# VH-VL binders against q11077, part 2

Target 1, 247 residues: q11077
Amino acid sequence: RRHFGDEYRINTPACDIVCEGQWKSEFHANFHKIYDTEYFEIPLDTAIVKNRANLKMFCSSTIQKYSCLRNECKIQRTPWSAEKHICVGHFDNFDRNINCLSLTDKYVQRECSNVCNSIKIEISQAEIDRMAEMDFSRQEKSEFVEQNKHCNVIACYQLCHEYIISKVCIDSAVAARSVVKSYYDSYLEREYTELNKDDQDELYSSFCRRVTPGQDENEFTANMTRYNNLTLDRMKNDIRSVFSILD

## First folded at step 1 (VH-VL)

Design u8 (framework fv_utomilumab)
Fold by ESMFold2-Fast, scan of step 1:
Structure u8 (fold): chain C 247 residues (1-247), chain A 124 residues (1-124), chain B 108 residues (1-108)
Amino acid sequence: as target 1 above (247 residues)
Amino acid sequence: EVQLVQSGAEVKKPGESLRISCKGSGYSFTSYWISWVRQMPGKGLEWMGKIDPSDSYTNYSPSFQGQVTISADKSISTAYLQWSSLKASDTAMYYCARGSYTDLEYSSPYFDYWGQGTLVTVSS
Amino acid sequence: SYELTQPPSVSVSPGQTASITCSGDKLGDKYAHWYQQKPGQSPVLVIYQDSKRPSGIPERFSGSNSGNTATLTISGTQAMDEADYYCQAWDSSTDHVVFGGGTKLTVL
């Protein structure tokens, strides 16, 4: 996450630091762990969805943070964030599905990390040709490959989490999968938006957008194969194999 | 369409210098790694090293570092393998091959196009 | 110092399935690629990234890679498939390419 608050800040830099610092201190006090946004959000933190009381407690402090940003710092438009998505935009959906999310989250933490961290990444020949047309340096090529990996890991976690929900949650599987899909879709859109702001590079600006689930499923499958020489079916088969015991 | 064309066979004496070439055509030459692979008579394939023609960055197998020099001239889409002083043990078929690009820990180059090979014979 | 081990030879009758193995420490965590070489000819890529087939390679060629072993499988083996086969992987710790020792496939 690179640009939270920068382009929407109205008051001095210190104001939003205070709001965020209070929120992080509250997170530590309530959950007894240090909040780190780089690792909190993928996969969804177990502390938040452990039970309804924890979700309400997390979201109470998150609402206070965004109130602080709006009223004290006069920051009216904030970029997407995981905590804002969960607590401000979609609280009712997470709350209604908390029983399912809490039951499946241990599998996500252990099994999905195993599957998704083992995913193999290769760039297609056509994307290499495109990088050459853009006069990419070695550093820029390495950064593009790392972004490929990052977007694929996020997509893998989405598929894995939805698969687990489909196997474990009986009455709420469809609704719970929708909640999880919306979260990861928004996360990928955020990554795409941040990439565009910094690089202003046509290839980079299209990368995560091409794997973003807002496109139809045929385009998603083609993009996954295109950038990483992976098929969506291989990823689904790997996930299914790990969770065969649930079948 | 994609081709790698190598220079012709060479017969040399120990101590002589030699440079052999590999010319790419039908693709963006600077977008793909070029690797050199040795095959001694009756033996298997040995990776010698690679070059990124866009910046002339090279990476050598430890067995070949200091023994050979890999270079490229992107203006004529040509990669080179050079010896300053040949040994009889350098007698082999030498292939150039086009690899994919990636320097990340989970990536792996593979060779989709190969040159026809250059036979180098070093004898007294 | 990463090494790939192949059997030196495999023999099959025409029409039967040939299986060529390539073993390396945790090879399943890496991609395995496969090359066919006929006498006097350059190697030809037949399988890349464990199981993918280049255009022009017959469907009877397939691959897998799991644990410590990658396998090249040729179903309905033809006389024209007689060749040396090499596996290849990449050691990320050194950025070095590694080839297996090669397997001579005989079709009799």
Scores: ipSAE 0.000, ipTM 0.430, lowest interface PAE 16.9, mean pLDDT 77

